# Ledger of designs, part 232: miniprotein binders against q9h3h3

Target 1, 235 residues: q9h3h3
Amino acid sequence: EDGFTAEHLAAEAMAADMDPWLVFDARTTPATELDAWLAKYPPSQVTRYGDPGSPNSEPVGWIAVYGQGYSPNSGDVQGLQAAWEALQTSGRPITPGTLRQLAITHHVLSGKWLMHLAPGFKLDHAWAGIARAVVEGQLQVAKVSPRAKEGGRQVICVYTDDFTDRLGVLEADSAIRAAGIKCLLTYKPDVYTYLGIYRANRWHLCPTLYESRFQLGGSARGSRVLDRANNVELT
Below, E stands for the ipSAE of ESMFold2; O stands for the ipSAE of OpenDDE; V2 stands for 0.75 times the mean of E and O plus 0.25 times the DockQ between their complexes.

## First folded at step 16 (miniprotein)

Design PO3 (at its last look DockQ between E and O 0.91; V2 from the best seeds 0.85)
Fold by OpenDDE base, look of step 17:
Structure PO3 (fold): chain B 235 residues (1-235), chain A 105 residues (1-105)
Amino acid sequence: as target 1 above (235 residues)
Amino acid sequence: TEDEVRKQFEELIKRFEKAMELIEYLLELAERAAKNGDTIKARIILYIAEELAEQARKIIEELKKLAEETGNEEFKRMAEEAKRIIEEVEKRLKEVKEKVKEALS
């Protein structure tokens, strides 16, 4: 992997955000239609640019599922960005605490559990489990990247409303684990995304707040969650 | 060894070129986002590009250091060329940033 893989993936994600999404919205579509929708648009077969023979003929940025309780509220992202630019100009020290305070001040509190999976049955099965959990109200919203031409790993993002609510973050991890997901999960607040902060940034900020590892026969939650900032186990 | 230093220099050049390519792609995306009225996305893209430009400058400093340590005139010329390239890219980045700002006003 070259030294700019994270920035490249970020660029591709930004490009994907501007293309049409395939969405199952549980607020307007009966839950009984989910299985047919999942069968029609398996993430391993949906292609980023609508390749011949794919379920989609046109470009698809993301495949998403919205739960019944989903309400898009990103807070004051423009105010956050303005405050961030002013902070950089001030020369004041920038810490994870600074970013947390900016996020709270501007009500930009969303975050996401991330999992990376190779294209194939395991990915489609994982996505189906997550999609059901969203439609059943255990999760609020999730999205998955379509298949790239190069056959790289696809990402599933499972969102939570508040990265400062540790219990809510842990509940989402438990719901993901209950859906049968056993891979490594990382949790990232959206504030880092909105400010373009990725790995190897000049401020040495780690955008990963939590890490979840599957545990056989261990805690009732089926995972071990590590607070990366404090290097403390939460479970 | 001289061969090891040469290899290190070539790897740095390759990394620099990748950074430049990615910045150019990001600038295109920022302009597209701005045209679509997505100012938030345009700013995110520009922040990524600015960070890459900073990393590219660090690569150039390493290139200069290696060129000075070896006294290799070819390495010096390549490091100077990289500096000219990053300055031009930063100029373009600034121009796109101003366009995005104007589109938001």
Scores: ipSAE 0.849, ipTM 0.923, lowest interface PAE 0.5, mean pLDDT 93
Fold by ESMFold2-Fast, scan of step 16:
Structure PO3 (fold): chain B 235 residues (1-235), chain A 105 residues (1-105)
Amino acid sequence: as target 1 above (235 residues)
Amino acid sequence: TEDEVRKQFEELIKRFEKAMELIEYLLELAERAAKNGDTIKARIILYIAEELAEQARKIIEELKKLAEETGNEEFKRMAEEAKRIIEEVEKRLKEVKEKVKEALS
């Protein structure tokens, strides 16, 4: 029932990656066109597999916005996966430190802030805020899931280039908060995603590196950020 | 009590069945990714499937424990059937892994 929710969501995300994406690419599209694009493709109305009553007639895997400075760099994911398989057969200890070193060695450094919201106005408003922050240069790139046939919460992913760059990760959190987002945020390095590591894994690894909670009128950044691995509050 | 143990056994069977359904879905996705030439995605999907198979094996261990502790012959037969099912699924998982490995070459 609920024991495999993370794995089921991961499977759906993998399927979505393979379907067409709806992309606003600020590298080639004028920023003035963003509001019309957001009005045409609100994530609460874009359906995963297409529907005559929705904005899309064909399947859509993700709705994404690329910033002007967005430069994709996945690193050597193939090498990372080969090294991971070798590590598992070697019997050497698998710890957060080992994953971090594999990621650095293979230049697989990207990560993302995640937020989960129910379909509706709040989701669409949150996505519009994130998209504007990306186009205006406060964030680099983001995507949001379309509405699944079963319903359920949708996810907004806001990417950063380097999960080892703590300041960069915290700056992205600040920009998300400045966009009006008040829900819980969690940060996951893409190395965990590329290795298929989710909450229930045999190595008892926590793939969530940071957690951000909204703080009304408190810090200048508008949130409290916790380093989950070390249990240290950063802000 | 006997009712409580039967309820536990039935919940474990439900979880096992859900894991098997999800692994089957993942194997279909892995084959689609491989056919698209996306061996990175295929390997991610297979890693998730392998973790689910590991979790399913632990469920089977719990089913066997309950069957042994209760001496219930029905529980023993159900646990043996679950073991047969996971072994077939693991065989198919290995076959898909080999297809992906071949695509890498």
Scores: ipSAE 0.771, ipTM 0.890, lowest interface PAE 0.7, mean pLDDT 89
Fold by ESMFold2, look of step 17:
Structure PO3 (fold): chain B 235 residues (1-235), chain A 105 residues (1-105)
Amino acid sequence: as target 1 above (235 residues)
Amino acid sequence: TEDEVRKQFEELIKRFEKAMELIEYLLELAERAAKNGDTIKARIILYIAEELAEQARKIIEELKKLAEETGNEEFKRMAEEAKRIIEEVEKRLKEVKEKVKEALS
């Protein structure tokens, strides 16, 4: 392995962001149309570049669903980026607290739960459950990557609007689990994404803030959520 | 052994070459984002490229250390060639950063 897996995935995500998206927007589309849309565009069959036999003839970067209450507000990302560049040239120390304060100061508070699944029925079923949770109002917005040529694992991203609101982040985890999803989930604040910070960074920052593991039985919630930065269990 | 050090050196060279290829791809993506008017995304892509360039320079430091420790002149020449390559890539990186900065203005 070349040691740059995270950077390769990030580059692929940046390229995908710039291609057309397939979007179900509950703000403008009746919820009764969701099942037909999901059947037309299963993420295991929608291809990244429009392969023969796929439902799409053109490249697709992402498949997304926007909830009725989705109000896009990334905050002051341009100001965040400018302040970040100034900080790096200042020579001042960069710590996890630095990133948190920068995000708060510029109101860049969104983040996302991530899950990785192989193409197939499990992926399509998980996505359908997430999409329904978004349209029904339990989640705000989600996206899933299309099928790549090599057929590797695909990612579902489930966004929350404030990573400092731990209850809101935990409620999103609960909604994901209620959709029947049992795989490992990791949570990344968007500030890390907007500053291009991934695992192998020069500051040794950990972009994964939370980890959620499904637990059979016992807990009414059904998951165990760990704060990776502070070594505390949130559940 | 000599074979083990050579294998280690060759693996570092392969990693360096892959980093250069990825940076070149990222610079193309940044220029595309800037052409689309997406200055935020262009900056994200450039941050990733800059971090890769920093990691590539650490690889060059390791190559130079191996060359110094072994006294191997071939390793020294290869480390200096890697340095030339990253200097050219960093020049292009700087040029793309200036294009993005001008687009912002």
Scores: ipSAE 0.803, ipTM 0.892, lowest interface PAE 0.7, mean pLDDT 90
ESMFold2 (binder alone), look of step 17: mean pLDDT 85; pTM 0.828

Design PO30
Fold by ESMFold2-Fast, scan of step 16:
Structure PO30 (fold): chain B 235 residues (1-235), chain A 105 residues (1-105)
Amino acid sequence: as target 1 above (235 residues)
Amino acid sequence: TEDEVRKQFEELIKRFEKAMELVEYLLELAERAAKNGDLIKARIILYIAEELAEQARKIIEELKKLAEETGNEEFKRMAEEAKRIIEEAEKRLKEVKEKVKEALS
C-alpha cells in the first residue's frame, strides 16, 4: 500500500502546470480542425518530457481544450491563501463549511470532475469524446495529462465554474456520460487544490464532494451520483 | 509477537522515508515556482510539504511509542535518527517559506 499517492500525484500536477501546454483553443481555432489535432496528439502517445518517437520532442505538462465561451475566472486566489493562513493561526475550527465560505468570499468557485485511465485506445477515445463536447459547447474546458516516463494512469479533468451549483455539477456529469465515459468519476472543488488539501489532511476533510458511477440498464442519466459528505445517492 | 512488532516498525520507517523524499521534491518545486514568479503555485506546494511534514511527525511519535513499549534499544536509536531527519527537513521548509514570503512582500 502506497501511503502518499495523492500527494505525489499533486506534486507532479504542480510540476506539469509549469511546463508548456498543448492547447486546442476553440476561441481562435475553427472547430473543423479538432479531429486533426486529436489525431496528432493522442494523450496515450504524447510523452511528459518529450521523445523523438512521440508526437512531441519537448516537454508537455498538459493537453487542453478550451471552449468558445471559456473565460478563466480563478477568483482572488491570493486573497484566499492569505485568509487561509490567517485562519490557521487564529485557532478557529477548520470545517467543510468554513472552507466553502472562504471560497465564496474570494470567488474561488471552480471545480472539476476527474477520471483516471490507463494509457491506450480507451483513454484516447474518452479524451476525444470530452474534447468534442467542449468544442460543441456541452462542457466548458478540459485537460488531460500526458504519458508519464514510468507509465501509470493518466487523468482527465473536466472543469465547472461553480462547485456550489449542484445542478451545474450534475449537468457536467451528464455531458461526460453522453460523451461515452463509463469509468468512475470524482468531483473536487479547486479551493482544496489551492490550499494543498489532499487525502490525509490534518483536518480530516474529504476533498471529494461527489462520486459518479456508470449505471447498468440504461437509466435516463446513465450514472449514479453519490454525495460523499452525506453518503446519499442523488440519482 | 516481537517479529510482528519489528515488521510494523520497519513499515513505519519506510513510510517516513517516502514522506521525506516527497518533502525534498516539493521544496525544489516550490523554489522553481517562486523563481518563475508564480507565488500562488509556490504556496500550494509549500502547503502540501507542510502536511507531509506533519504526517511524518505522527510517524515519529508512533516509532517512539513502539521503542518505549518494547524497550528495544535499536528502535530507540532509529526513532532518534528519524527525528534528526525531520528537524533538518523542517529547517529547509522554513527557509523556503521565508523566501516565498519575502517575494510576496
Scores: ipSAE 0.756, ipTM 0.880, lowest interface PAE 0.8, mean pLDDT 89

Design PO31
Fold by ESMFold2-Fast, scan of step 16:
Structure PO31 (fold): chain B 235 residues (1-235), chain A 105 residues (1-105)
Amino acid sequence: as target 1 above (235 residues)
Amino acid sequence: TEDEVRKQFEELIKRFEKAMELVEYLLELAERAAKNGDQIKARIILYIAEELAEQARKIIEELKKLAEETGNEEFKRMAEEAKRIIEEAEKRLKEVKEKVKEALS
């Protein structure tokens, strides 16, 4: 691959998780305050480590919006990780089906649609659309990375509760498209994130399950969704 | 041909060095996660580091193969140095992994 860019981005995401977050929590904050919050903290201007010239003077790991019904449920991640270590020690085959079963057994079902955009107007506009969809109840929770010191694309993550619920995953895609997003989207189950599995892994597992591409001409949904593992079009 | 092999060798060395830098960063990050009481993140970070170390081992085997095939003394020296670096990194990885496990008990 390109020299461990996926692993490097994963390391940066883990570091970001441990730094403070800027959160609009619709469970405790009126929806009418969202537009002012978005204007105060556009992701293209919020800096990762703080800067006197940015909206933040202190480090920010993530900018997030929690929906009114958001209830964190990561499942039994500790049990999942213990079972993963036992599986590796056992010498038994490690396959996509095996990881799916580990995820189901330990209720580690969440996943996310990912989009990568350069810092600027299009990123800020896309994030505002996603944030409004979350506060309005069409999506459950989302986060976006701040601007990196070295520059580069920023990522918006839109979470769903259950990666095995195909209809729920597709409904999230539809809501993202309805919010005006036209870029490429990919979907990754959190089980792969919790097990440190990225594209070039020793087990040849594909951590990305779905890909969504904008289509103007023929779909009521506005996109075509591909099952990447099986190379089958779902829409 | 020799220029092409030298370029391939140098690209493998750069890839190896990038992997080792990332492993060191991940080990520091895993210790930070453990100190914060976040055992789940500490384990994720260690899983990524273990995978990178495995990939670095494969790079070293390719470096050794090229050094042996060419008989180039400089390539052989660099491959041996890379081997020493990975062995020390693997030792550090095991140490941090055990330290994280101890914090759980």
Scores: ipSAE 0.735, ipTM 0.875, lowest interface PAE 1.0, mean pLDDT 89

Design PO32 (at its last look DockQ between E and O 0.91; V2 from the best seeds 0.84)
Fold by ESMFold2, look of step 17:
Structure PO32 (fold): chain B 235 residues (1-235), chain A 105 residues (1-105)
Amino acid sequence: as target 1 above (235 residues)
Amino acid sequence: TEDEVRKQFEELIKRFEKAMELVEYLLELAERAAKNGDTIRARIILYIAEELAEQARKIIEELKKLAEETGNEEFKRMAEEAKRIIEEAEKRLKEVKEKVKEALS
């Protein structure tokens, strides 16, 4: 309620990105070790700065799990940023189509489903389900924020490699729901993150491309996914 | 009433102070990223800081308008101090941008 919530959260995420991460990497670690790792580092107990009594003695920016098929490639982000700066000085209009074209041109195609949960068992259970889905190959990579000193909601990010591939984005949503997650999910292409575009930006852009709501009464625990740009349901 | 106007002015000052605290923090983060060669992250942080600085400028315009409309000399002095604070932050923002540009080249 201080009027700069999105910017404050973005700043904390940037700081966290630059600190050490706790990573379970299925590409180099047997899947049989996952449950022990999850028990050692529950996100509700891993503290941002290594508080006394924490399982971590050092600061932790993120807790992450990499799947066996994860092959990171962020694309031409340097070129994306240069083109963005040139566009802003040109005086040309900036629209959602502009951002999509920049992302495609520079191959910055990754994006993420986001969920926000309070610290505690519900968060740890959700993270464990996501982590297992990643190690089992239904998802490629995910991360979760550690516990902040002030408390507050933590975030789980589940990445996809191409926001223009609607099938892939929807399959990731389905895998998240299969892990038992019922909360609202929002999808943000990484192009917005790399350009520092958050809620309440001067261009009135909406960085959330899709919303997913758990479908009550569905036998398969499906979801209802809305395309925010076209205000059209995809499912 | 004058009490309501004063409360509005004080709320604007608090918002300005919060914005500037965050700008200062972001500039420290951008310098960290730049010193470590992470120019992509430094750029992201600077984009956020620039947007916040612009929002802080809009708050100052509201403070100046309210001070002028009321003729309150205390409000005028506070708005001028806020202007000095943002001018110093914008100078530092420009310096950090130059550091990032040098790290690229």
Scores: ipSAE 0.778, ipTM 0.878, lowest interface PAE 0.7, mean pLDDT 89
Fold by OpenDDE base, look of step 17:
Structure PO32 (fold): chain B 235 residues (1-235), chain A 105 residues (1-105)
Amino acid sequence: as target 1 above (235 residues)
Amino acid sequence: TEDEVRKQFEELIKRFEKAMELVEYLLELAERAAKNGDTIRARIILYIAEELAEQARKIIEELKKLAEETGNEEFKRMAEEAKRIIEEAEKRLKEVKEKVKEALS
């Protein structure tokens, strides 16, 4: 992988955010329609730009599922960005603690578990499991990237309301594992995304707060969660 | 060896070109976001572009160092060209940043 893969993926994600989304909203659509929707729009077949023969004729940025309890609240992101720019100008040291405090101050507390999967049945099955968990109220909201022309890995994002609520983050991991997901998961606070902070940034900030590995026959949670900042296992 | 240095220089150039291509794409995305009134996303895109521009500058410093160490005039010319490219991109980045700030006011 070249040295700018993360920035490239970020650019593609930003581009995708500006295109139309395919959304199943459990607040307005009966749960009984989920299976038909999943069959109509399998993530491995939905194409980013609406290729001929795909379920979508127009560009799709993301495929998303909103739970019944989903309420979009991103906090004061504009204030966060302004404070971040002022902090950089001040020359004050920037640490993970600094970012955490900025996030708290501006109420930008959302975060997400991320999983990367190759296109195919395994991805579609994983997405179906996550979508059901969202509709059933075990998770609040999730999205998956559509298939790219290059056939690269697709990403599933499962959001939590507060990255500072360790129990809530761990509960989401448990729900993902209960849905049958066995791959590596990484948890990233959205504050890092809103500030354009990715791996290999000038401040040496790690945007990954937690890592979850599947464990056979182990804890009741079916995973081992590592706090990356402290290098401590939480489970 | 001279061949190893040449290979290293070419790899740095390739990396620089990739960085600059991505900066240009990000600037286009930022302008689109700004035109749509999506100032939050525009700022995110600009932050990424600024970081890439900084990395590109570091690559240029390495290119200059290799050019000086070898005394190769071709390498010097290529390093100066890279410098002109980044300066132009930074000017454009500043212009887009100003447009985003105006949209926030």
Scores: ipSAE 0.845, ipTM 0.922, lowest interface PAE 0.5, mean pLDDT 93
Fold by ESMFold2-Fast, scan of step 16:
Structure PO32 (fold): chain B 235 residues (1-235), chain A 105 residues (1-105)
Amino acid sequence: as target 1 above (235 residues)
Amino acid sequence: TEDEVRKQFEELIKRFEKAMELVEYLLELAERAAKNGDTIRARIILYIAEELAEQARKIIEELKKLAEETGNEEFKRMAEEAKRIIEEAEKRLKEVKEKVKEALS
């Protein structure tokens, strides 16, 4: 953005992806072990580059929980990237519809609900709720960033398998709300991430498809969801 | 207005320098990803670097415009130095892209 904040955060996320992760994998670890693991690795205390005074002495890129049914399917990301480069060279128009078509063609369909929280009890409590929902099967997979050296908000990412499946995206939102989350959520398809597209891009694309706001009463799902691209209330 | 123009020029230089620092960091990360066999991540990082280089080019166009409009020789020298820096960064970007392309082969 003005100070290249989005690009800097993206660079940090790429670096984090390449560092070791702390993973609770419900496919191979009993659910009864989760509470002890969450107590050992609260995201507000796990440091990005390690510290003898923190739970980790070595760098940690992400703290993640994999559900029992989690089967990663990123699609053909290599083919997507090759097609993206060819599209740019072709001079053809680059629009949201073009990007959606590329994603469908290459089966790069995953996406994520994002929430940003300051380090502290509320972050740790929110992450514990999300992690339990993943292990219990209401969500598929999630991750949270560790505490950065300079501080700042941390991010929780809750993934869905198909951004074109509106009902599935909304069901994930409902599960997040049922886990006790009340902050603003935004939804981003991974196709934008794989192509390095953030808020400030030359094609003026908006990578955020949905926003979810907590709402008391009047809504069975506990939230109001907006289709940002079409300015349509879905709930 | 002259002090305002000078302040605007200095702000653009600072933005340009921040963009170049981030591009260099991204190029080092892309090489690290490529060495680890993670060509998908290397490509993502390079796309971010390319977008930053495009934004930096726009900053240089604004710097050149201000230098030309003011006739300020110091501004002209700084704009030419910024152009040299971006050209070197674009050369490094191209070199890293070729390394990643070779890793794909």
Scores: ipSAE 0.769, ipTM 0.885, lowest interface PAE 0.7, mean pLDDT 89
ESMFold2 (binder alone), look of step 17: mean pLDDT 84; pTM 0.812

Design PO33
Fold by ESMFold2-Fast, scan of step 16:
Structure PO33 (fold): chain B 235 residues (1-235), chain A 105 residues (1-105)
Amino acid sequence: as target 1 above (235 residues)
Amino acid sequence: TEDEVRKQFEELIKRFEKAMELVEYLLELAERAAKNGDTIMARIILYIAEELAEQARKIIEELKKLAEETGNEEFKRMAEEAKRIIEEAEKRLKEVKEKVKEALS
């Protein structure tokens, strides 16, 4: 409400993107090396700017795992940003539908499930589960923030190729749940990230498209996924 | 009520200072991204900085209103200083934005 927390977290994420990443790339590294890598770089212990006694002496922006089939396609982000600037000067209404259309036109379709966890064993365990799902092929790519502030939550981001592909978004949610994750998840299309749109924006846009809640349904565990914009359950 | 108004003014000043600190940090990051040839990242950072500057302008309008309502000379002087600070930040923002546009054309 008062402290520009979303903007501060966004600034920290942008700075992190520009610093070195610790990457386990399953396209070039045998899957058998993952457990040793996870033990060497638990996110609760990897420090943002390096520290004696941490696994890293130098700054680390993100800890990431790339799946064997991962093929990045960010689309035409430069064209998206140019179109966004033109839209703002045009006086045309800026709505979720307008942003969706810009994303489709410029092929900027990726998005991510976000989860926030306190530093500690539960964060490290959750990240290990996600990383294994990526290496085993149930998820394509994921990253987690290093420890920047004591007591501050860290974020795990699990990416999907196309935010308009509801089945793909739901399949990623299922894989996250299968990894043992029970916390609330929110889904944000990367188009909002590339346009610098966060909670406190002048257009009153909600950049979160989907929400997932853990639910023990029937005889099997599962989740309930809500389309936030339309207030429709995707079940 | 006088104490309530003073507390409100002080809270707005703290919010303004926080916004300006973030804008300065973001402008430094945008310049770093631009120097590295990362025009996409520079634009993202500038969009966030522009939103913060807009919010800071709204804080200044509220500071001016409180200064007028109280007739307090110190409040008026603080609001004027805040205006000077945001104008300098907006000038720097425009300069960095123009450098990024040049790199794109």
Scores: ipSAE 0.705, ipTM 0.858, lowest interface PAE 1.0, mean pLDDT 88

Design PO34
Fold by ESMFold2-Fast, scan of step 16:
Structure PO34 (fold): chain B 235 residues (1-235), chain A 105 residues (1-105)
Amino acid sequence: as target 1 above (235 residues)
Amino acid sequence: TEDEVRKQFEELIKRFEKAMELVEYLLELAERAAKNGDTIKAKIILYIAEELAEQARKIIEELKKLAEETGNEEFKRMAEEAKRIIEEAEKRLKEVKEKVKEALS
């Protein structure tokens, strides 16, 4: 059932953000150390709260890899949130276009490709491929959730700098596919995350801009990207 | 059918309970974020909690409608208890929002 799954996952992600992270930072760490770090901290074995027998004795919120050129820029999130609250009280229509303008005005442009995989070899292999792509400069930054206390799928988030840059978003999809990932990918701008907008929102907004499906024989050598809002194929 | 209506009522109660449990968890996370000085994250968490409270209100409206249609006294008592629970949660939500607003200023 999908009653409050998105909101529950969002709550867990918010909690995870506030716990310690395991980070490979390519800005300060030699790329030659990545393989050892990946072997030490496979996402399927790292536990959210530090179970006996796992690689970690303490809680871990996220496992992340930062690229050499990664320069965090969240924009003016405080101003975005203030403008969002004012918009809600103004009575003006709340539409995808209005949120896009708020995001641009406040320079809150980042977004992410999301993928959900069951704990196991395929998750660890996918994460290793993405981590290598980040360290090699094909992607900017990524993170993966640890194994949850109650089980379930884990999420890999691959960030892009500007959700309005369609070419950049599509290039990130290509790099993810090149890493061997074949599952469904969905793209969400961080503006929706910062405003707490998920699937069952009162404004009937679709917070996912794009979805990518692996299809052998597709135009991107196995990838089909759909603009979900307009139901238009981009590849 | 009596059995089908009871199943609908039980499904709505289950959804309401899940929403309220999640709201309480989110309010505790919002206080933690505020205490850490992360007002941006506190506001995100509160926005999610507000949406869940809104959904819970809609569930209560459906519970009350089913209780009225059936005349079932057990359903009526459960719907009134659900209303009490959401009102308490909404009061806590307002208090946490005010704390976050004060921290921002």
Scores: ipSAE 0.751, ipTM 0.881, lowest interface PAE 0.7, mean pLDDT 89

Design PO35
Fold by ESMFold2-Fast, scan of step 16:
Structure PO35 (fold): chain B 235 residues (1-235), chain A 105 residues (1-105)
Amino acid sequence: as target 1 above (235 residues)
Amino acid sequence: TEDEVRKQFEELIKRFEKAMELVEYLLELAERAAKNGDTIKARILLYIAEELAEQARKIIEELKKLAEETGNEEFKRMAEEAKRIIEEAEKRLKEVKEKVKEALS
């Protein structure tokens, strides 16, 4: 509610986007090299601005893994932003449905499952599981933030192609759970990110579209997924 | 009490200062993104900066009301200084928006 934590984290994420990335690209690198790469670059030890005692001496914005079939598909973000500015000027109602329609019109459909973990073994283990799922083809692409100087929580982002494709979003959730992740997951369409919409926005929009909670009990792992925008349980 | 009102005023000032610091950081990043040809990120940063500037304006509105209600001369001076700070930040915001529009061409 109070403060500007979400906006500050957004600024930091965009600064990170502009710094060099550390990438395992399964399109050009044999899958057999992944385990050595993960051991060399555990996210709890890779430092945001470089440190002689860490795996990196130079700044690293993000640590990422690209799957064999990964093809960047941001859509027409420039057109989306122009349409957003025109929409604000027009006085037309700005609702989740209106924003969804702008996203579809401009093919800005990607989104991501987000998980926040403290630096340490659990973060590194979770990232390794996600990275293996990407290289094995269960997920398309993922990235994790490096360790901030202050040592706050780090974020793992697992991307999907289309936030309107519920089956695809649920399949990604299942793959994340199969990798051993039990923490709360939230799903944010990239359209909100491209429009600079965070918690305290003037339109009272909720940027979180889906939420996944680990399911306890039974022999099989599972999760309960809620569509936050429509208040509908998907599982 | 006067102590409670002063604490409220000081909390608003701190929140205003944090917003202004973040706006300046966002504008520096927006200029960097634009120079790198990343007009998409530049626009995102400007959208966030614009939202924060609007929130900072609302904080000034609250500061002004408290200054008038209390008749406190220190509060009046601080509210006036905050108004000057945000006017300068809004000028910087417009300058960066113009640079980003140039880069979009």
Scores: ipSAE 0.761, ipTM 0.880, lowest interface PAE 0.7, mean pLDDT 89

